VHH binders against Uncharacterized protein AF_1994. Designs and how they scored, part 3

Target 1, 207 residues: Uncharacterized protein AF_1994, of Archaeoglobus fulgidus (o28285)
Amino acid sequence: SVTVGHTTVYYTNVPDAKAEVLAGYLQEEFGFTSDTDILLSMSGNEYEVRIPSSYSSPSEVEESFKVYFALLASRVSEEVFFGSPVKLVLVTHQNDELFAVKNQYSFEKAGRVFVYFKGVDREQAFNLANYLESLVGENYDWDVIFEQSEGVYHVVPFVGINDASELTPEMENSYQSMATELEDVLGGDVVVHLVNFEGYEVAAFEG

## First folded at step 6 (VHH; from b4T with S101P R104S)

Design T6P9S
Fold by ESMFold2, look of step 9:
Structure T6P9S (fold): chain B 207 residues (1-207), chain A 120 residues (1-120)
Amino acid sequence: as target 1 above (207 residues)
Amino acid sequence: QGQLVESGGGLVQPGGSLRLSCADAGSTFSSYYMAWYRQAPGKERELVARITSGDSTNYADFVKGRFTISRDNAKSTLYLQMNSLKPEDTAMYYCARVRYPGSSFGTDYWGQGTRVTVSA
């Protein structure tokens, strides 16, 4: 096993160096203050990471946590395992499975703007991340999903409102302007879809 | 978009009031909630109040109507108005940016805190 801070990774069929990177990554991500044991294994070409929690049953896991956990799987895949397939498993302290996700996206960032992308080139994701950082600055926390389907770029920023009733004219103007500008930045048709932290769309803006 | 810096803490008698403030540059893109947390000696940090970018609020049960979270966009500040203070409210109070609310998250961005002491 390897330990970084309060995070100890027990591993099989994985090089020591990758286990150590994972331990450091999760320690930084979660900021564990109590000793926490992570199980890491690989079967075929897929890494499995089992992360303990204080939940006691699947019904206790909030939808917002499931959204976060799914994005984390993509970051772990990219930043720890160089894009390899990753399955994250949320478990009880008794190692009973509560919830599992597999990475769905590749990942780019600029400052603290995180872009999770699929079906687009990394160059386009890089352009999107830099553009967004130019609007909000280096220290603005923002998760954004980026996909292309049917010839249209879909840009999906997470927003700190619960539903459409909280959407303000200021937000509408800002996102409409962004949607219009992104057509030049990305070189094609764009739709911006705002999602809340439970993953539900609350508005959409065509460029 | 700099460091979150809380202010307005201090020593107050039981039944008194304090107004905490926290500067956050904010953005019209509204990508996170704002919150106040507190940590009493020997205890874990706990949520006090949270506010969405649309001004929807949530309060911890122990608040019982005594505290009010609010924002002032003209001043780019978050506030916690604390009334009817009790000795059990003694703690370090932290401003935070919050995403994906719920337990087991590690993605909050925290300020350094401001101390509130309620004693006779």
Scores: ipSAE 0.498, ipTM 0.762, lowest interface PAE 1.8, mean pLDDT 88
Fold by ESMFold2 at other seeds, look of step 8:
Structure T6P9S (fold): chain B 207 residues (1-207), chain A 120 residues (1-120)
Amino acid sequence: as target 1 above (207 residues)
Amino acid sequence: QGQLVESGGGLVQPGGSLRLSCADAGSTFSSYYMAWYRQAPGKERELVARITSGDSTNYADFVKGRFTISRDNAKSTLYLQMNSLKPEDTAMYYCARVRYPGSSFGTDYWGQGTRVTVSA
């Protein structure tokens, strides 16, 4: 096993160095203050990471956490395993499975703007990340999904409101302006979809 | 820089009031909630109050209407008005950016904290 801070990774069929990188990554990501045991294994080309939690049953896992966990799988794949397939498994302290996800996106970033993309090229994802970072600064926390469907670019920023009733005129103006500008940045038709932290759309803006 | 800077802590008598402030480099894109947490010596950090970018609020049960979270979007400033203070409110108070609320893991970004002491 290997330990960084309070995070200990027990691993099978994985090199020591990768287990150590994972331990450091998860310690930084989760900030564990109590000793936490992570299980890491590889089968075929897929890494499996089992992460314990205080949840006792699948129904206790919040929708917002499931959204976060799914995005984390993509970051772990890129940041720890250089794009290899990753399955993250949330477990009880008794190692019973509560929830599992596989990485579904590639990942780019600029500052702390994180772009999770699929069906678009990496250069455009990088252009999107840099554009957004230029608007908010290098230390602004922002997760954004970026896809293309039926010839339209879909840009999906997460927002800190619960539902459409909380949308302010200033947010509307800012996002409409962004949608318009993004058609030039990306070179095509754009729709910006605002989603809350449970993954539900609260508004959309055409470029 | 997206540094959170808390102020307004201090020593007060039981029953007294304090107003905490937190400067954040927010944005009109409003990509996170804001919150106040507290940590007493030897205890885990606990949520005091949370506010969305649309001013929807959530309070811990122990607050019992004594504290009010608010913010000024134009000034990118978060506030916690604390009234009817009790000795058990003594703690370090932290401003935080919160994403994916309800998570049992540390997904929040924290300030350095401001100390509140309630003693007589």
Scores: ipSAE 0.497, ipTM 0.766, lowest interface PAE 1.9, mean pLDDT 88
Fold by ESMFold2, look of step 6:
Structure T6P9S (fold): chain B 207 residues (1-207), chain A 120 residues (1-120)
Amino acid sequence: as target 1 above (207 residues)
Amino acid sequence: QGQLVESGGGLVQPGGSLRLSCADAGSTFSSYYMAWYRQAPGKERELVARITSGDSTNYADFVKGRFTISRDNAKSTLYLQMNSLKPEDTAMYYCARVRYPGSSFGTDYWGQGTRVTVSA
């Protein structure tokens, strides 16, 4: 096993160096203050990472946490395992499975703006991340999904409102301006879709 | 993004009131919720109240209508009005930026805290 801070990774069929990188990554991501045991294994070409939690049953896991966990799978795939397939499994302290996800996106970042992308090239994802960082600064935490469908770029930032009734005129103006500017940045038609932390769309802005 | 800075704590008698404030300059695109947490010595951090960027609120059960969370977008300031204070409200109070609200892992960014002491 290898330990970084409070995070210990026990591993099979995985090189020591990758287990150590995972331990450091998860220690930084979760900030564990109590000793936490992570199980890491590889079967075929897929890494499996089992992460214990204080949840006791699947019904206790919030929909918003499931959204976060799914995005984390894509980050772990890219940041720790160089894009290899990853399955993250949330478990009880007794290693009973509560929830599992596989990475669905590639990942790029600028500062703390994180862009999860599919169906677009990596350079465009990086251009999007840089543009967004230029608006909010390098220390602003922001998760954004980026896809292309039927010739349209879909930019999907997560936002701290529950539904459309919570939109303010200032938010509408800011996101409309973003949608318009992104057509120049990305070189095509753009729709910006605001989603809440449960993953439901609350507004859309055409460029 | 500016640092979260809490103020307004202090010593107060039971039944008294305080208003806590928290400056948050990082709200341009409203990409997070704001919240107040508290932590008494030797106890775990617990949620007091949470507010969305659209002013939808959620309160812990122990609040029982005594506290009100609010925000002023023009000032980029979060407030907690605390009325009918009890000795069990004694704690450090923290404002936080919250994403993906859930009980398992911290996705929150905390301020430095302000102390509230309610002495009989």
Scores: ipSAE 0.474, ipTM 0.740, lowest interface PAE 1.9, mean pLDDT 88
Fold by ESMFold2 at other seeds, look of step 6:
Structure T6P9S (fold): chain B 207 residues (1-207), chain A 120 residues (1-120)
Amino acid sequence: as target 1 above (207 residues)
Amino acid sequence: QGQLVESGGGLVQPGGSLRLSCADAGSTFSSYYMAWYRQAPGKERELVARITSGDSTNYADFVKGRFTISRDNAKSTLYLQMNSLKPEDTAMYYCARVRYPGSSFGTDYWGQGTRVTVSA
């Protein structure tokens, strides 16, 4: 096993160095202040990471946490395991499974703008991240999904409103301008889809 | 992390009122909720109130209508109006940026806090 701070990773069929990187990554991400045991294994080419929590049953796991956990799987895959397949499993302290996700995206960032992408080049994802950072600054937290489908770029920022009734005219104008500008930045048709933290779309803006 | 600055705390008698303020850069792109948390001596931090960029609010049960969260986007300021204060409200109060509400894993960013003391 390997320990960084309060995070101890117990592992099988995984190189020692990867277990240590994972321990450090999760210690930084979660900020554990009490001793926490992570289980890491590999079967075939997929890493499995079991993360204990204080949840007692699957019904206690909020939809917003599931969205967060799914994004985390993509970050762990990219930053710890160099893009290898990853399954994150949320468990009770008794190691009973509550929820599991697999990485679905590659990952790029600029400042604190995090771009989770699929079906586009990494350079385009970096260009998107850099453009968004230029708008909001290097200390602005922002998760954004980025995909291409049928010749259209889909840019999906997460936003702090619950539904369309909360959109202000200022937000609408800002996102419409962004959609228009992104067509030049990305070199094609763009739709910007705003999603809430439960992953539900609340608005869309065509470039 | 230096961009959230709370003010308005102090010593008040039971039944009194305080208005807390939090300076924030604002968010035309609305990537987070804003919230107030508190931490009493010997206790863990707990949510007091949360507000979306569209002014939808959520309050902890103990608030019981005594506190009101609001924001002024033009001034980039978050407020907590605290009325009918009780000794149990004595705590350090923090404003915070919140994403993925319900997540207990370190996704929130908060300021240094302002102290509220309710004593006769």
Scores: ipSAE 0.462, ipTM 0.742, lowest interface PAE 2.0, mean pLDDT 88

## First folded at step 8 (VHH; from b4T with T28P)

Design T3P
Fold by ESMFold2, look of step 15:
Structure T3P (fold): chain B 207 residues (1-207), chain A 120 residues (1-120)
Amino acid sequence: as target 1 above (207 residues)
Amino acid sequence: QGQLVESGGGLVQPGGSLRLSCADAGSPFSSYYMAWYRQAPGKERELVARITSGDSTNYADFVKGRFTISRDNAKSTLYLQMNSLKPEDTAMYYCARVRYSGSRFGTDYWGQGTRVTVSA
């Protein structure tokens, strides 16, 4: 096993170096202050990471945490395992499975703007991340999904409102301008979809 | 988008009031909720109140009705108005940028906190 801070990774069929990187990554991500045991294994070409929690049943896991956990799987895949397939499993302290996700996206960033992308190339994802960072600065936390379908770029920023009734004229103007400007940045048709932290779309803006 | 800075804590008698403040610049893109958390000695950090960028609010059961979360966009400041304070409200109070529920893993960004002590 390997320990960084309060995070101890017990691993099977995984190189020592990978386990140590994972321990450091999760210690930083979660900031564990109590000793926490992570199980890491590989079967086939997929890494499995089992993360204990204080939840007692699947119904206790909030929908927004599931959204976060799914994005985390993509970050762990990219940052720890060089893009390899990753399954994150949320478990009880008795190692009973509560919720599991697999990485769905590749990942790029600029500052603290995190772009989770599929069906577009990495350079475009980085161009999007840089553009967004230029608007909000290097210390602005922002998760954004980015994909292409049917010849249209879909840019999906997470926002801190629950539904469309909370949109202000200032937000509408800002996101409409973004949708229009992104057509130049990305070189094609763009739709910006605002989603809340439960993953529900609350508005859309065509460029 | 710099450090969150809480203020307004102090010593107050039971039944008294305090208003906590948190300086934060905000953004027109509204990528997070704002929240107040608290942590009493020997206890886990717990949500007190949350506010969306559209001013929708949620409160923990134990403080609903006594505390009010609000925001002044002109001053870039988040507030927690605390009325009818009780000794059990004694804790460190933190403002936070929150993007996902389930922050029991500590994935939110917190300030350094301001101490509230309710004592006779």
Scores: ipSAE 0.435, ipTM 0.711, lowest interface PAE 2.2, mean pLDDT 88
Fold by ESMFold2, look of step 9:
Structure T3P (fold): chain B 207 residues (1-207), chain A 120 residues (1-120)
Amino acid sequence: as target 1 above (207 residues)
Amino acid sequence: QGQLVESGGGLVQPGGSLRLSCADAGSPFSSYYMAWYRQAPGKERELVARITSGDSTNYADFVKGRFTISRDNAKSTLYLQMNSLKPEDTAMYYCARVRYSGSRFGTDYWGQGTRVTVSA
């Protein structure tokens, strides 16, 4: 096993170096202050990471946490395992499975703007990440999904509002301007979809 | 964003008031909620109040109308007005940027805290 801070990774069929990187990544991501045991294994080409929690049943896991956990799987895949398939499993302290996700996106970042992309090339995701960082600065936490469907780019930033009634004219103008500018940055039609942290769309802006 | 910096804590008698402040430059894109958490000695951190970028508020049950979370966009500052303070409100108070319901995990960004002590 390997320990970084309060995070100990127990692993099988995985090189020591990857287990150590995972331990450091999860310690930084979760900030564990009590000793936490992570199980890491590989079968075929897929890594499985079992992460304990204080949840006692699947129904207790909030929708917003499931959204976060799914995005984390994509980040772990790229940042720890160099793009390899990853399954994250949320477990009880007794290692009983509560919820599992597999990485669904590739991942790019600029500063702390994280772009989770599928169906678009990495250069476009990089351009999107850099553009967004230029708007908000290098220390702004922002998760954004980026996909293409029927020739239209869909840019999906997560936002801290509950629904459309919370949009101010300044927010609407800022996102409308972003949608318009992104058509030049990406070279095609763009729709910006604002989603809340439960994954529900609260507004959309056509470029 | 830069470091969240809380201020306004101190010693106050029961029934007194304090206003906590948190400097946060913010962004017109509003990618997070803001919140106040507290932690008493030997206890876990707990939510006190949360505010969305659209000024919707949510309070812990123990607040019972005594505290008010607010935001001053012109000053880029988050506030917690604390009235009718009780000894059980004694704790470190933290300003936080909150995304997802990650309170069971350390996914949120926290300030260093300001101490509130309520005693005679």
Scores: ipSAE 0.535, ipTM 0.763, lowest interface PAE 1.6, mean pLDDT 88
Fold by ESMFold2, fold request of step 13:
Structure T3P (fold): chain B 207 residues (1-207), chain A 120 residues (1-120)
Amino acid sequence: as target 1 above (207 residues)
Amino acid sequence: QGQLVESGGGLVQPGGSLRLSCADAGSPFSSYYMAWYRQAPGKERELVARITSGDSTNYADFVKGRFTISRDNAKSTLYLQMNSLKPEDTAMYYCARVRYSGSRFGTDYWGQGTRVTVSA
């Protein structure tokens, strides 16, 4: 096993160095203050990471946590395992499975702006990340999904409002300007979809 | 780097009031909620109140009717007005930027905290 801070990774069929990187990554990500045991294994070409929690049953796992966990799977795949397939499994302290996700996106970042992308060029994902960082600065936490379908780029920033009734004129103006500018940055039609932390769309802006 | 700085804590008698403040510049892109958490000695941190960028609020059951969370956009400041304080409210109080509510892991950004002591 390998320990970084309060995070101990027990692993099979995985190189020591990757287990150590995972331990450091999860210690930083979760900030564990109590000793926490992570199980890491590889079967075929897929890494499985089992992460304990205080949840007692699947119904206790909030929708917003499931959204977060799914994004985390993509970051772990990219940052720890060089883009390899990853399955994250949320478990009880008794290692009973509560919820599992697999990485769905590739990942790029600029500062603390995190872009999760699928079906688009990595260069464009990097351009999007840099553009967004230019708007908010290098120390602003922001998760954004980036996809393309039917010839349209879909940019999906997560926002701290529950529904459309909370949308302010300042937010509307800022996101409309973003949608318009992104058509030049990305070289095509753009729709910006605002989603809340449960993954529900609350507004959309065409470029 | 935008640090969260809490203020307004102190010593108060049972039944008294305090107003906590937290400066946060925010952003027109509104990528997080704001919240107050507290941690009593020997206990885990717990949510006290949360406010969205559109001023929708939620309160923990134990504080409803006594505490009010609010935001002053002109001052870029988050407040927690605490009335009818009880000894059981004694704790370190933290403001936080929170995303993905329902998890304490990986998404919260915390201030240094301000101490509230309620004692006769």
Scores: ipSAE 0.509, ipTM 0.762, lowest interface PAE 1.8, mean pLDDT 89
Fold by ESMFold2 at other seeds, fold request of step 13:
Structure T3P (fold): chain B 207 residues (1-207), chain A 120 residues (1-120)
Amino acid sequence: as target 1 above (207 residues)
Amino acid sequence: QGQLVESGGGLVQPGGSLRLSCADAGSPFSSYYMAWYRQAPGKERELVARITSGDSTNYADFVKGRFTISRDNAKSTLYLQMNSLKPEDTAMYYCARVRYSGSRFGTDYWGQGTRVTVSA
């Protein structure tokens, strides 16, 4: 096994160096202050990472945590395993499965703007990340999904409102301006879809 | 940039009031909720109140209508109005940026805290 801070990774069929990178990544991501045991294995070409929690049943796992966990799977795939398939499994302290996700996106970042992308070139994801960072600064936490389908770019920022009734005029104006400007930045048609932390769309703005 | 700095703590008598404030530069893109947490000596940090960018609020049970969270975007400030203070409210109070509400892994970012002491 390998330990970084309070994170210990027990592993099979993976190199020591990758287990150590995972331990460091999860220690930084979660900030564990008590000793935490992570199980890492590889079967075929898929890494499985089992992460313990204090949840005792699947019904206790909040929808917003499931959204976060799914995004984390993509970051772990990219940052630790160089884009390899990853399955993250949330478990009890007794290693009983509560929830599992597989990475769905590639990942790019600028500052703390995190762009999860699919069906789009990495260069375009990089352009989007840099544009967004220019708006909010390098220390602003922002998760954004970025896809292309049927010739249209779909930019999906996560926002701190629950539904459309909470939209302010300032938010509407700012996101409409963003949608318009992104057509030049990305070189095509754009729709900006605002989603809440449970993953539900609350508004959309055409460029 | 966007660092959270709390103020307004102090010593008050039981039944007194304090208004805590937290400077937060914010953003018109509104990518997080704001919250107040507290931590008494020897206790774990606990949520006090949470507010969305659209001013929807949620309070811990122990608040029982005594505290009010509010946000003023024009002043880039989060507030916690605390009335009818009790000795058990003695704690360090933190403002925080919160994403993915309900996370067992804590808040994404919090300030240095401001101390509130309630004693006769």
Scores: ipSAE 0.517, ipTM 0.759, lowest interface PAE 1.8, mean pLDDT 88
Fold by ESMFold2 at other seeds, look of step 8:
Structure T3P (fold): chain B 207 residues (1-207), chain A 120 residues (1-120)
Amino acid sequence: as target 1 above (207 residues)
Amino acid sequence: QGQLVESGGGLVQPGGSLRLSCADAGSPFSSYYMAWYRQAPGKERELVARITSGDSTNYADFVKGRFTISRDNAKSTLYLQMNSLKPEDTAMYYCARVRYSGSRFGTDYWGQGTRVTVSA
């Protein structure tokens, strides 16, 4: 096994170096203050990472955590396993499965603006990440999904409001301006979709 | 994203009140909630209250109407008004930028905290 901080990774069929990177990544990501044992294995070309929790049943797992966990799978795939397929499994302390996800997106970042993308060139994802970082600074935490469908770019920032009734005039003006500017940055039609942390769209702005 | 600076902690008698404040510059893009957490000696940090950029609020069950989270946009300041304080409210209090409601992992950003002591 290998330990970084409070995170210990027990692994099979995985090189020592990757287990160590995973331990460091998860220690940094979760900030565990209690000793936490992670199980890492590989079957075929897919890595499985089992992460214990204090949840005792699937119904206890909040919808917003499931959204977060799904995005984390994409980051672990690229940051730890160089884009390899990854399955993250949330488990009880008895190793009973509560929730599992597989990576769905590629990943780019600028500062702490994190862009999860598919169907779009990595260079455009990087351009989006840099543009957003230029607006908010390098220490602004922001998760953004980026896709293209039917010739339209869909930019999906996560936002700190629960529903459409909370949308302020300042947010409306800022996101409308962003949608308009992004058409020049990305070179095509853009729709910006605001999504709350439970995964529900609360507003949309056409460029 | 500026540093979070808490203030307003101190010593207070049971039944008393305190108002904590936290400076946060905010953003027109609103990519996070604001929250107050607390940590008593020997215990894990726990959520006390959170507020969205649209002023929707959630409270931990132990608050029982005694605390109010609020924000003054003109001052870029987050507040926690604590009334009817009890000895069990003694803890270090942290303001935080929070994403993903219900997370049990340390994905939040917070400052050094301000101490609240409730004793006779």
Scores: ipSAE 0.511, ipTM 0.754, lowest interface PAE 1.7, mean pLDDT 88

